# Miniprotein binders against q9h3h3: the designs that were tried, part 16

Target 1, 235 residues: q9h3h3
Amino acid sequence: EDGFTAEHLAAEAMAADMDPWLVFDARTTPATELDAWLAKYPPSQVTRYGDPGSPNSEPVGWIAVYGQGYSPNSGDVQGLQAAWEALQTSGRPITPGTLRQLAITHHVLSGKWLMHLAPGFKLDHAWAGIARAVVEGQLQVAKVSPRAKEGGRQVICVYTDDFTDRLGVLEADSAIRAAGIKCLLTYKPDVYTYLGIYRANRWHLCPTLYESRFQLGGSARGSRVLDRANNVELT
Short names: E, the ipSAE of ESMFold2; O, the ipSAE of OpenDDE; V2, 0.75 times the mean of E and O plus 0.25 times the DockQ between their complexes.

## First folded at step 3 (miniprotein)

Design C6
Fold by ESMFold2-Fast, scan of step 3:
Structure C6 (fold): chain B 235 residues (1-235), chain A 96 residues (1-96)
Amino acid sequence: as target 1 above (235 residues)
Amino acid sequence: DPLEELLKKIEELARKALEAIERGDKDEVKMLLRLAIWKLIKLLFEVTDPELRKKAEEVLEKLRKAIKALEEGNLEEVKKILEEILEEIKELIKEL
């Protein structure tokens, strides 16, 4: 409304991370309780700041499901940010390779497959499929944004531990496809999020490493995956 | 001047936050304060001039104090802090 689209998105993402989360934690909660939890908190109905007509009266930043084997690995984000500032000041080239090296040096390795869906039954169905795959052990952890006051698309994030482990990233894609997801997926390393690499960034970097499109037909791969960083088709 | 432009935007956000307080819209106040803090932190990450950095840090401290007062439900204190921030920003803009 104010012409602050990029800044509003960044501020909203930060606020969401800081606000309370609705979490189904399979490490401490029996899998048999998942279906009731999903029915209680469908992402198309959970509101960002609470609403008398919604499942929540208080603000919710994210709706998340943690797998039984989930172990958070945030790495040294402060060291990463300091090194990023030094790199920018140095005048050295900023490339996907240098960002990858910074991430490795500071152990900021996690990344995520992203899918954007409009609020509704298709979003809720997709989230339920992802949540079940997490609880059953095919995926490690996932989260979905709540519904904004003005509407708009919601995002499902499916995380992997190490964006440099291509096999692990591709295995996550396969698990997402096996859960019945057929929409476009893009993969973004968390290092890009921490450093503010979005569309139309000042360094003209592609904001995602991989793109996955559903493969029609019963191939062993299940999807067509493009390596955006190296401009190579992997499947 | 990138700093002057940013300070004017923070001034606008603080003014809108005061209007949101008058409407009793605490969620809007919180969002506007967070947006202002985010903008200022991003600026501080890029600013190397010690004098400008010090002044920006003072505004950031007041914004953080305002969000703490908001979380405590003290809207009168939030309003007071926002009014102080507006005066400080206006003075900073004049000095640039």
Scores: ipSAE 0.000, ipTM 0.210, lowest interface PAE 12.6, mean pLDDT 80

Design C7
Fold by OpenDDE base, second read of step 4:
Structure C7 (fold): chain B 235 residues (1-235), chain A 96 residues (1-96)
Amino acid sequence: as target 1 above (235 residues)
Amino acid sequence: DPLEELLKKIEELARKALEAIERGDKDEVKKLLEEAIELLEKLLELVTDPELRLKARFVLWKLLYAIKALEEGNLEEVKKILEEILEEIKELIKEL
């Protein structure tokens, strides 16, 4: 069941990437309009298929906010996939280090902090905090999934340009925590998504590189970040 | 539709690969899987729709997985993957 759910979640995530996005682009839209846009399109009310009475009449794949410094760069995803295919056929051992090298070679370096929240005020408030942090330049880009018909958790994705830049990954965690978010965060490189590496994959690769747990009264960051590959705390 | 024709050829190759597994002909299985990959690569060049392209890539990854499982001698896993591929191709054909 968990494997089908991961492929189904991947297929849904990709179908969502293809449907229209509700975007606030800080490069073209004044920051003063953000609050009105957030009020118009609260993630808990925006529906995946444009249900009657939702703020959207058309299907929405994602709700996104682009910061002033946002530059979409996906790298050579095709070359990455070809190299991954060749690697699989070679019978060579596949390690997290191998994936890191593939990602670097093909410039597929993007990654994201993920948080899963139930629909409602807490989600909308978390999203508003993230969206503001993006517009203020503390974060580059974020997206949130719309409400599904079946309900369930919505996901907020906060991107970083380089999953190999540990400092940038930690800075994004700090900005998310500063936005008032206290839930568990997991960091996943996009290369793992592009290569179909999900939970319980045949290579036993953990698709999550980092975990962030909120800590009351802890260090200046307000979080404890764990490197899952090395089982080492970074903060 | 050239895309449907390619998908039907890939489906046929996957079916022949299942038959070759039952015969214990690993070399024929490998050849059929490699041919299916080549056709999927051609499909990916023709597919401009990103959703369809992605679904086609998942089929490609499953084919590559089947080759690896074959090389590992896990014929049961190869069979399972090929059955999944056949279902996915049928769905892709319905979406065309």
Scores: ipSAE 0.000, ipTM 0.183, lowest interface PAE 14.0, mean pLDDT 85
Fold by ESMFold2-Fast, scan of step 3:
Structure C7 (fold): chain B 235 residues (1-235), chain A 96 residues (1-96)
Amino acid sequence: as target 1 above (235 residues)
Amino acid sequence: DPLEELLKKIEELARKALEAIERGDKDEVKKLLEEAIELLEKLLELVTDPELRLKARFVLWKLLYAIKALEEGNLEEVKKILEEILEEIKELIKEL
């Protein structure tokens, strides 16, 4: 029923990925330059398609920070997508386990913690904290969406190398919390993104594997993490 | 051959859309892109080969992106996307 909406979201994601990115690359840029870069490109002011009154006159798909040790490895995304189409035409069951197997076979293992915030100081402050954690080596890579004309929420994505490595996923959550982030976080493997599986998909799959809620006082991690797929507390 | 017929119709619509861009006729471009999307969705219902389905889906995503670029008034981007779509449709026809 909302299949057309899912295809539209996939098209928007593709457009953002193909448009120019504003990147702070810690592999080639000294950490001392980060604060100036963050002040120049606050995500609440950077516009998706450019505006003479904003920091950018040209389109920007994403604002990203690459850590010093960042080495991109998206795996065999094309092979994954071909195998997914074959699975759909085979009549075999489509389950979280089947998708995990496809992801492992094609080495499409990355995933991301997501947070959605309204444009403004709180978003810019959250992004600055995440960016510093990336440059300092506590996180590997992150990106934030620019402001869309319709004025909706913006998203910060914090990536991990391997969604099957629960310790790595939990360590990223801890680093996000240590950066002062207190909003709800959800974790989505990139395999779901590449296959266009969003909420309300035809297979009734939950694309969110983990959910993190900030916990005031008590918790050493600063948060409570749930395995949404299995409905199990991890912390 | 219904698949080849649909692809050729989509190709024709994309070419007409490029002509409409040259004339600055945004309303006609939008109409042609929407018609191409409908035909491509119909094509996806008929295609069972996984590799062809994947390629057709990428064309669908490009058409949707072209609509968005058009709504933003970026005719240069729409033209670029349409030229890429025409190349991809030609390859799809060859693979039938």
Scores: ipSAE 0.149, ipTM 0.614, lowest interface PAE 5.0, mean pLDDT 86

Design C8 (at its last look DockQ between E and O 0.51; V2 from the best seeds 0.00; counts 0 for: pae E 4.8 > 1.5)
Fold by ESMFold2, look of step 6:
Structure C8 (fold): chain B 235 residues (1-235), chain A 96 residues (1-96)
Amino acid sequence: as target 1 above (235 residues)
Amino acid sequence: DPLEELLKKIEELARKALEAIERGDKDEVKKLLEEAIELLEKLLELVTDPELRKKALYVLWKLFRAILALEEGNLEEVKKILEEILEEIKELIKEL
């Protein structure tokens, strides 16, 4: 065996969810403690496996900030997955509209803006801005990956609760930009993640619903947002 | 109980892998880890309890992590991972 299996990928994702997370929870922690917490756990220094010299002695799956109004709601993920399996064996066409309808039917409506940054000050600064936006109520929930063994890019995920609510998704983009973020943002509905649908999938679906590019002197939101499914600019 | 018997076999393989580390026998460690992976994958085919399945997947991830550490020559990390696997398997057996 060469050590690669589909089970390995599933196990890796599950392990990150199951390992301890470093969480600042505004529902139970005063906002005045945020700056100290950010200084203690910069994402460029927190390690996935607990390396010497890192702030964490044990593995960390994610670093997260929960806003005051955060209530987890994944929807009917099991029903979604069952319906997806049935659809694949039915012979019916699989389109972006099909995925949208499955997500609506099963109330799996969350999605996330994604940004990838190299470890270092820029990442830590970006995370701090996002974390403050969450605690201040402009964003609801965000997480950032810890530093990987080989020093590759890390990801910040900023969640929204309904990918079909374009205004809410655009408001999150605006809040991200107001926090000083200038890099490319891509938006992925969680339905694609729960169904294991990635960029080079066999159905030729595009899991990136929106792209946001920083625009100097642009729209009221300060960014140019493209709807990838319809190839239409929203801003 | 087929789940319990598989978990006990995986536990024994992990113990033997720790002994092989003390001898410096990297080839035997890799063989034992790969056999443990195979048995755990068989266990995953049998498990029906969602919480047990999640914990079994976590052990599988640790087994793959151990192989990666072994290929990089980091025997201290392999030993640490195996000790964690042993403790988690003991807890899984008790929860049956």
Scores: ipSAE 0.065, ipTM 0.555, lowest interface PAE 4.8, mean pLDDT 85
Fold by ESMFold2-Fast, scan of step 3:
Structure C8 (fold): chain B 235 residues (1-235), chain A 96 residues (1-96)
Amino acid sequence: as target 1 above (235 residues)
Amino acid sequence: DPLEELLKKIEELARKALEAIERGDKDEVKKLLEEAIELLEKLLELVTDPELRKKALYVLWKLFRAILALEEGNLEEVKKILEEILEEIKELIKEL
């Protein structure tokens, strides 16, 4: 079952990326239209495969908001995959440090803060806050999953362009907290997603690089941020 | 080309599954979907190109969704998913 779950998660992620997205693009759309768009497409009501009675008649992979300065950069994913295969056959230890080095070498630097919430008002309210922060320029880009047919929690992803830029990662956390978000946040570099590092991975690596907890530390930010890979408090 | 051979076999299984749906033979549909999953998992071990792997994983996800729809007794949804799978496999073969 664990092997099935890992492969199933990878396949699910690819399907969501390939299916159509509902996008509010602040590069081409006035900010004044955001509230109407959020009311039309609340993530608790948008269904993954376009159920009758939902806002969508066709499948939706993600609901996304692009900031005015958003410029996608995936890096050299092909080179990353080739280097990953070489690393696995080399006998070198597979650690957070070696994955970080592969990501830097191949410029696969993006990452994301993740929050998981049950469908309902709290999810829709959290997403609205994040979306406004993106459009206002405090965050770069974000997306939220639609409601799955099976139910379960939905995920909001808030992206940063460089997971090795600790200051940038912390600034995104602060902006999320300023938007009113109080739930647990975890940060995952996209390199882990491309290489299939999930909870039940073969290398027993923590699948998240950072963790943020609301008001659990002595931080003036109102959050404690922990570097899980190095076991170091950042705040 | 072992990748093309595997994709053509998966395509044939999907076509047979559509024929089995027309007959209402749910047991045969399930058997064919499970065989397609096994072949696609084998194909994923051979694919190194990230874009082709992404598309192959998408087909794998669709096959899992088809089995879930079949277990729910929704043959029309299974048919729709299989038609989508066939289009995606045709595109994968073209990209080889």
Scores: ipSAE 0.000, ipTM 0.332, lowest interface PAE 10.7, mean pLDDT 83
Fold by OpenDDE base, look of step 6:
Parts: C-alpha cells; structure tokens; sequence
Structure C8 (fold): chain B 235 residues (1-235), chain A 96 residues (1-96)
C-alpha cells in the first residue's frame, strides 16, 4: 500500500543488508543455545533502528539463522548487473525467461520463500519454528526482518540454493509447513532482488515464481504450490 | 568527476538541512532533502560500480528515513540521520 517506487524498495533492501545483522550460526554455536538466543532477540521486539527499550541498541538489518550446511554463494552479481544494464540499453524485450537465463549465466541462483506476518507472538513462534528447522538441517538459512516503527508486517525469508531446482523449492515448502507455518508463502529468486524487480516494476514482471497455500487434510506436503508463470499446480 | 560533483552537492544540501533544523525551518529541511534525493537518483544513473551503487542506495534510504522522521516531527532523529549521511558521503568521495 505504501506508494514506494521500485527504487525505494531497492534502497530499503540494500540498507537492511548493509546494517548489522543478529546471527545465530549453527556452524559455530551449539544448538542448545538457540532457545536462549530466540528469547533474547524475538523478532517482534528487535527494532530496525535500535529504539529505546528494544533488545538492540544499534540498527539491525536482519535477524538470521545459519544452518550447519550453509555456505554463502552469491555468484557473479557484478557480471549480472552489467549484463542487465546492457540488456536494458539494447531495447530487447525483458521476460521471465531472460531473467532466468541471466541468473544461470552468472550463477545467481538463490531464491527464497517469503511469508509476511504481523508483529507479535505468531511471528515470534513462526520464526522459532523456522530457526529450529534450520538448526536441525531441514532448511539451510533463514532471516526475518526486525520490527519497523510503524508496526508493519515483518517478513521471514527461507532460502534455497537454486530457484531453477523445482524439487529443492518444493522440499523447502514442505519443511516450512512441517515447522507449523500455515500462512501464504511466495517464492522469489534473488536475481529479481539484485536487479530491482519489485512489485509494480516498469517491465510488468511478476517477481513471484511460486505460491504455496496451506491445505488441511491434503497431500503429505500440507500445501498446494502454484507456478505463477504458467498458472499450473506443481503438487 | 561528475560523481564527485554530485556527491559534493548532496553533501552541501545535507549541511544546509542541518542548519535549517537548527533554525526550526521544517519546510526548508524537507525541500533540501527532496533535492538531495533527486541528485542521488541522478548519481545512481551514472554509477556502474556495484559497491559504489550499494553505498549510494544506502544513502538514498537514509534520506528517505530523514523525510519520515521529519514528518513525524522527530528533529533529533533527522539531525542524527543527516550526520550519518555526511559521514557516508565523505567516505564515498574518498573511494572515487
């Protein structure tokens, strides 16, 4: 609803990435400390700019949990951006297929399931479930946005290594559902973030590749996953 | 360097905005911040280096935050953000 341009959303995202992160790293920290860490830094109370009385005194861009198998690999983001600028200058049509090909060429293949939740107990409980799933090795990495001043929705991001690996994307959805998450999930490749492809972008590209809806009594996955580009159910 | 010139102009606008805060001239602060945003958007069109672009986007977001803080009437926060912007711009100029 906030009339932020694609540039505003890009600037916000970049600022959050550049500000300090609160990280639980399961590679270096015992899993037994997770509960104490979650209690110390509940996402609904951690503030984006370190407001008085918050658990953090300094700005926090993200709260993150790294799994034991997590290895940061961003690919060739610089080459991706240069190729994207050249493509825009060429006047060639830009399609989801074009973005997929750019991502593959530059090895920028990461993507994320996104869930938006209001601040409060439901968010903190959802985050605790996701954080546990990451530490237990069911998920590789997740992050949650801190609380904004206006009390807007916070986002939990659960990453997968390859948005082109449909099976891996579906396995992550299943793990999220197993963690007790019942809200709507949308899947967005990171290449769309790096290229500033947000809602209402000038190319009319949908930044969401997949949508997952929780289903009671349905398939073993507990969700229906829709391919948004083809309007096809995958499950 | 066109980038350095733009950054120096934005720096000057941020300095003038701090002075306007001290005078209690909120309307002038808003105008100066809006002008700084426009110049920073022009800078972003010229920046091809990804790391420089990231830092420029960070400054852009701080400018937006300053406007929001101004609209909330939190002049101390506006001042703090502007001081941060000045430091970030100074660092950016050194990296050119």
Amino acid sequence: as target 1 above (235 residues)
Amino acid sequence: DPLEELLKKIEELARKALEAIERGDKDEVKKLLEEAIELLEKLLELVTDPELRKKALYVLWKLFRAILALEEGNLEEVKKILEEILEEIKELIKEL
Scores: ipSAE 0.355, ipTM 0.740, lowest interface PAE 1.3, mean pLDDT 89
OpenDDE base, second read of step 4: ipSAE 0.222; ipTM 0.665
ESMFold2 (binder alone), look of step 6: mean pLDDT 87; pTM 0.860

Design C9
Fold by OpenDDE base, second read of step 4:
Structure C9 (fold): chain B 235 residues (1-235), chain A 96 residues (1-96)
Amino acid sequence: as target 1 above (235 residues)
Amino acid sequence: DPLEELLKKIEELARKALEAIERGDKDEVKKLLEEAIELLEKLLELVTDPELRLKAFRVLWKLYLAIKALEEGNLEEVKKILEEILEEIKELIKEL
């Protein structure tokens, strides 16, 4: 396993963010065009670099759907980074609470539910369900990674505006479940990404705040949501 | 080759940034790094080869890390990253 260095993964993430996106924007495009757009750009067929025979000839970083209420707000990421650096230099203990306070102070509050799916019909069907939920206003914004040359799992990201709003996080989980998605979901604040806090970081911080597991015949939500920081079920 | 010319300009900016570090001129270092990012973004618009693109994105990532380290006041880390950038650019030029 050629251990892709953290630098390689960061470079790939940056490349994906900077490359062209295939976007359906519900603010400018009629909802009636969504099905044609989904059929034109199924995530399992859209290739990262525009491979021959793919729906895209050019590189695609992400496939995204923006809802009617979508307003991009990243907050003060630069101020967040400076404060994080000052905190590291201070030698003060770094806790999940510290990161939460930094995020609040700098208004870097976005987070996402993540699901990893193999390329194919199940991925495309899951994406179609999410895209509809976004266009219908049940979700604000979502993106899916294109198919890589090496294959592997594609990721769907479903965003929420505030990772500190537990209710909003749980509502997004419910909407994802209502869209027919049954896989494991993990919730990650974007602040952890901006600060370079990955799995096995030197501060032992878990970048995943919540896990959602589908449950047959369970509560009205159809899922069990675990707070990983406190090891408490929220549902 | 327009790609080689851009890479050589970025190389020159990185070299000038190293010189500015030695002078203690943080503002000039930042300006040079920002200009290098802008040129590298232009390079990325021209590069279609996936392997070259990935290498260029690694350089871009390192430029952002250098700016970050500069903002931290970690001039030694900025210097280290800039030296790595110069090495990667030299490799990129050889692959063109």
Scores: ipSAE 0.037, ipTM 0.549, lowest interface PAE 2.1, mean pLDDT 87
Fold by ESMFold2-Fast, scan of step 3:
Structure C9 (fold): chain B 235 residues (1-235), chain A 96 residues (1-96)
Amino acid sequence: as target 1 above (235 residues)
Amino acid sequence: DPLEELLKKIEELARKALEAIERGDKDEVKKLLEEAIELLEKLLELVTDPELRLKAFRVLWKLYLAIKALEEGNLEEVKKILEEILEEIKELIKEL
């Protein structure tokens, strides 16, 4: 929250999406170039609006890595938004199940695992691990936010094609853990992003669908995954 | 079985709504869709099975989309949605 409204958070996300992205695209760039690219653009040093003292002098919205097999599918976002207006006009309750059905009906199925880290070596190291997993084919696509003018935590997003495909979501979690990531992960379907469901949303919905916590020593998976909407453990 | 009776009533209302569309009677279509929504909400109060709830909720959403399309004057879209609803209700009845 940090005093921000859902509309403020949505506006910031839109601005970042509209600004230029720094992209390593494994579909067109040899994997051997990844380490040099990661060294050139560490997310803790890339600035949101540019600075002659940083790797970039121009604004950067996101730093992204696309896997060799990455094929984006956004679904019917226009139909989703029309249905969302109908729901709001209906006067009936807005719930996680309601939004899930909107997403399924309009094929807006992608989602992402999120991790929030302070700028520094641990962020850069985590991003490098994720980026290598994407280029090696264990993950499909990922992005990380640049450093904000006021500082604060940065976010790494690791995408999956279909948030209703539980096995696919859990496989992505496993690949993130295998890359050495041990921090808290939360999973957000893109439908929530398109409809402005953030921490300070008007409908008081939890902005994430799943939660993953690393466990030392006990689990074969290395993590416990909780379905937050239904309060059910998936591991 | 009260669930089967509710589903059959919802099916009847959806079928009548398709007939009203063929006549261009938008007021009758809206009335029938609103009645179907009320019955489906009653059904959802009775259903505890997660799979059945999910399928019933999909039908509820399609009814909302049909009303929105109707308000926009898109009768072709309303007809397509209603045809999908009828297929899903028939499948639900078979699974009971």
Scores: ipSAE 0.000, ipTM 0.095, lowest interface PAE 19.4, mean pLDDT 81

Design D1
Fold by ESMFold2-Fast, scan of step 3:
Structure D1 (fold): chain B 235 residues (1-235), chain A 81 residues (1-81)
Amino acid sequence: as target 1 above (235 residues)
Amino acid sequence: GSMKEVRIEIEVGTDEEEIERLLKEAIEFLKEGAKVTIEIHGDNPKELLELAWRIALRLKEAGFRVIVEIRGDTVIIRVEP
């Protein structure tokens, strides 16, 4: 996110989480209603703070789709943040391994595949594909940002429940590719989001654990996945 | 547009007693059905965001609908009953 500080990015994420969400909840809503909902709320047209010319007159923090089996578990985020402040004041080195250990200790295990797309048809088409995969049970839950007042790219987040479960993370990547997504994907554990680890963080950590690039060929997965933390090709 | 709208401006570094008085005034207007917009200005992002979150959480805990918009050196908090 060019031009923003890590503090501003974290604050905007917290504001979006606090503000109202537009949700299609497959636990209580028939799958047959999804296409009408997607047509009503294309993310390229839904505005962050409402606009008479958009589908929403009121502010929207996120547009989300919950799968039929979705059960949220964010862990002990308050305990994580307290431990993080203690770590920063301790003078000990801050590394990917240290952050992983804090996340495990406080059960903050969820993570997400991220894709950043400009507002327009390609964003709306990608979101529709992801939303259908969630409702059909190939993915657990996903959300997409509304259009910001300042413009810029929007983000689609596809969640997995445990970033330490490599097979589960790779299975989600495979399902995203099966949904027709061909853009660059990066995987970020929620612990990094809660602690403000973004592109230009002061600890000089890579802000994502995995990177997925679409690849044509005989691979059943349809992508090359790199483990950025360990610098190892997984596929 | 609501029946009434009230705008309050706060600078980072404002005395805590003054902030408390402004918030109490805002709550009275909200109880009467008015919309309140609180605009917070500051050039230090950490101090700006900490103050904004403290104000937003207090109003949300009081039972009001709170919307937060972050815009560079300014945070706009829109509150509805």
Scores: ipSAE 0.014, ipTM 0.492, lowest interface PAE 6.8, mean pLDDT 84
Fold by OpenDDE base, second read of step 4:
Structure D1 (fold): chain B 235 residues (1-235), chain A 81 residues (1-81)
Amino acid sequence: as target 1 above (235 residues)
Amino acid sequence: GSMKEVRIEIEVGTDEEEIERLLKEAIEFLKEGAKVTIEIHGDNPKELLELAWRIALRLKEAGFRVIVEIRGDTVIIRVEP
């Protein structure tokens, strides 16, 4: 079941990336319109395929907010994939270090903090907090999945430009926590998505590089961030 | 006039020359103002998704509106001019 679920999740992510997005772009839209946009398109009510009575009549892949400093740069994804196929054919060992080097070589450096939430008020409130942080310049870009027919958990993705920049990854965690989000966060580089590296992959690679847990009584940052590759606490 | 609807079915394992022929045919229908639905079938989810992604990307790059729906072992690509 776990392997089929990983491939299915990959398929759904690819389909969602190709379908139309609902976007608030802070570069072209005044920040004063954000509250009205959030009220019009609450993630818990926006449906993946535009069900009757939903705010959207057409399919929606993602709901996204772009900050003032957002610049889309995907790097050389085709070159990355070709190099990955060649590496698999070579029979050389594949490690997290190998993937990091491939990502650097092809400039595919984006990554994201992920949170999974049940549909409802808590999800919509979390999304509103993240969207505001993006528009205010504390975060660069974020997206949330629309509601599925089966009522499963929705995912919020908060992006950073470089998964190899530990400081930038930690700053994004701090901004998410400052927005009032207290759930578990996991950080995944986009290179792992492009190469089809999911949970229970044949190389036994962990697709999550960092884990953030909120602490009610702890230090000034309010979260504990674990480097999973090295099993080291960063905060 | 009623917009023409065209349905194309593709199986995973079809040769590349036939896939390219079908894509060219789809693009010609789209240029004529037809709605095109491409159904892709395959038992291997990885191969199915790779083929669907390649087809969807080509149509998007050609400037068409593409909607992708996954239904078990079938991917449905709806394309509008």
Scores: ipSAE 0.024, ipTM 0.409, lowest interface PAE 5.1, mean pLDDT 86

Design D10
Fold by ESMFold2-Fast, scan of step 3:
Structure D10 (fold): chain B 235 residues (1-235), chain A 81 residues (1-81)
Amino acid sequence: as target 1 above (235 residues)
Amino acid sequence: GSMKEVRIEIEVGTDEEEIERLLKEAIEFLKEGAKVTIEIHGDNPRELFKLALRIAYRLREAGFKVTVYIRGDTVIIRVEP
């Protein structure tokens, strides 16, 4: 593919990030208010651009839950983007290792587990489980996209603070599974999002570092996690 | 009493040091309970939106309510404590 789809996806992500967010912030809001907030703002009913018939009349870019210990750090995104433009102009190979090096240099370390679900009860139920895990301290922060169009899937993003911390990434996966999530998960570093690395990118890079598939063993719940960058099965 | 309102204007091409200074000033006003409006001007949409996105991300990361309006060659960022 020629990367046109990746450019479109990057533009949509940028627009969503710039629009207002609906946030449950456990740092300032009692945990007892979460269930009422989840009932008020189910992601299958919150519309991307607002609708008098939905919970929101104004545009919503994301619905998010912040944990009690959440401390946001986006790093030096502008420095990252300048270095990226220089790299593209230099003619040097663009590889996962080169992008990892840029991310570390500019301290753009956050990443996220992604799950894509159709609008409806299963999405709302999955989001409620993730949101409770965040407020209970098992996960740090999560967000879910509003309903943008008919037939389109919505995405739940569960963040970790450092994509280079493999154990932290795996602990987040375990907490997602413990919350009752059984769908396919993929892990993407935010550096890839900032640089427009999506499924149809022009450098033919895999847009995700890890993949998690649900596995049931007896009464225990678990998953198989593959490190796609190093071709290693971790669990 | 009425809440204080502060307006900050930024041109695309402003030095990073000046952007950082203005953002720290904006955050200080927001911590004091003021509303802040940041108006970013530029004739190149790509550079305008890149700067606006960076500023909006920074302010949301700091915990403030941020609303963005795009008005041709200007992006207006309204920030509430």
Scores: ipSAE 0.000, ipTM 0.191, lowest interface PAE 13.8, mean pLDDT 81

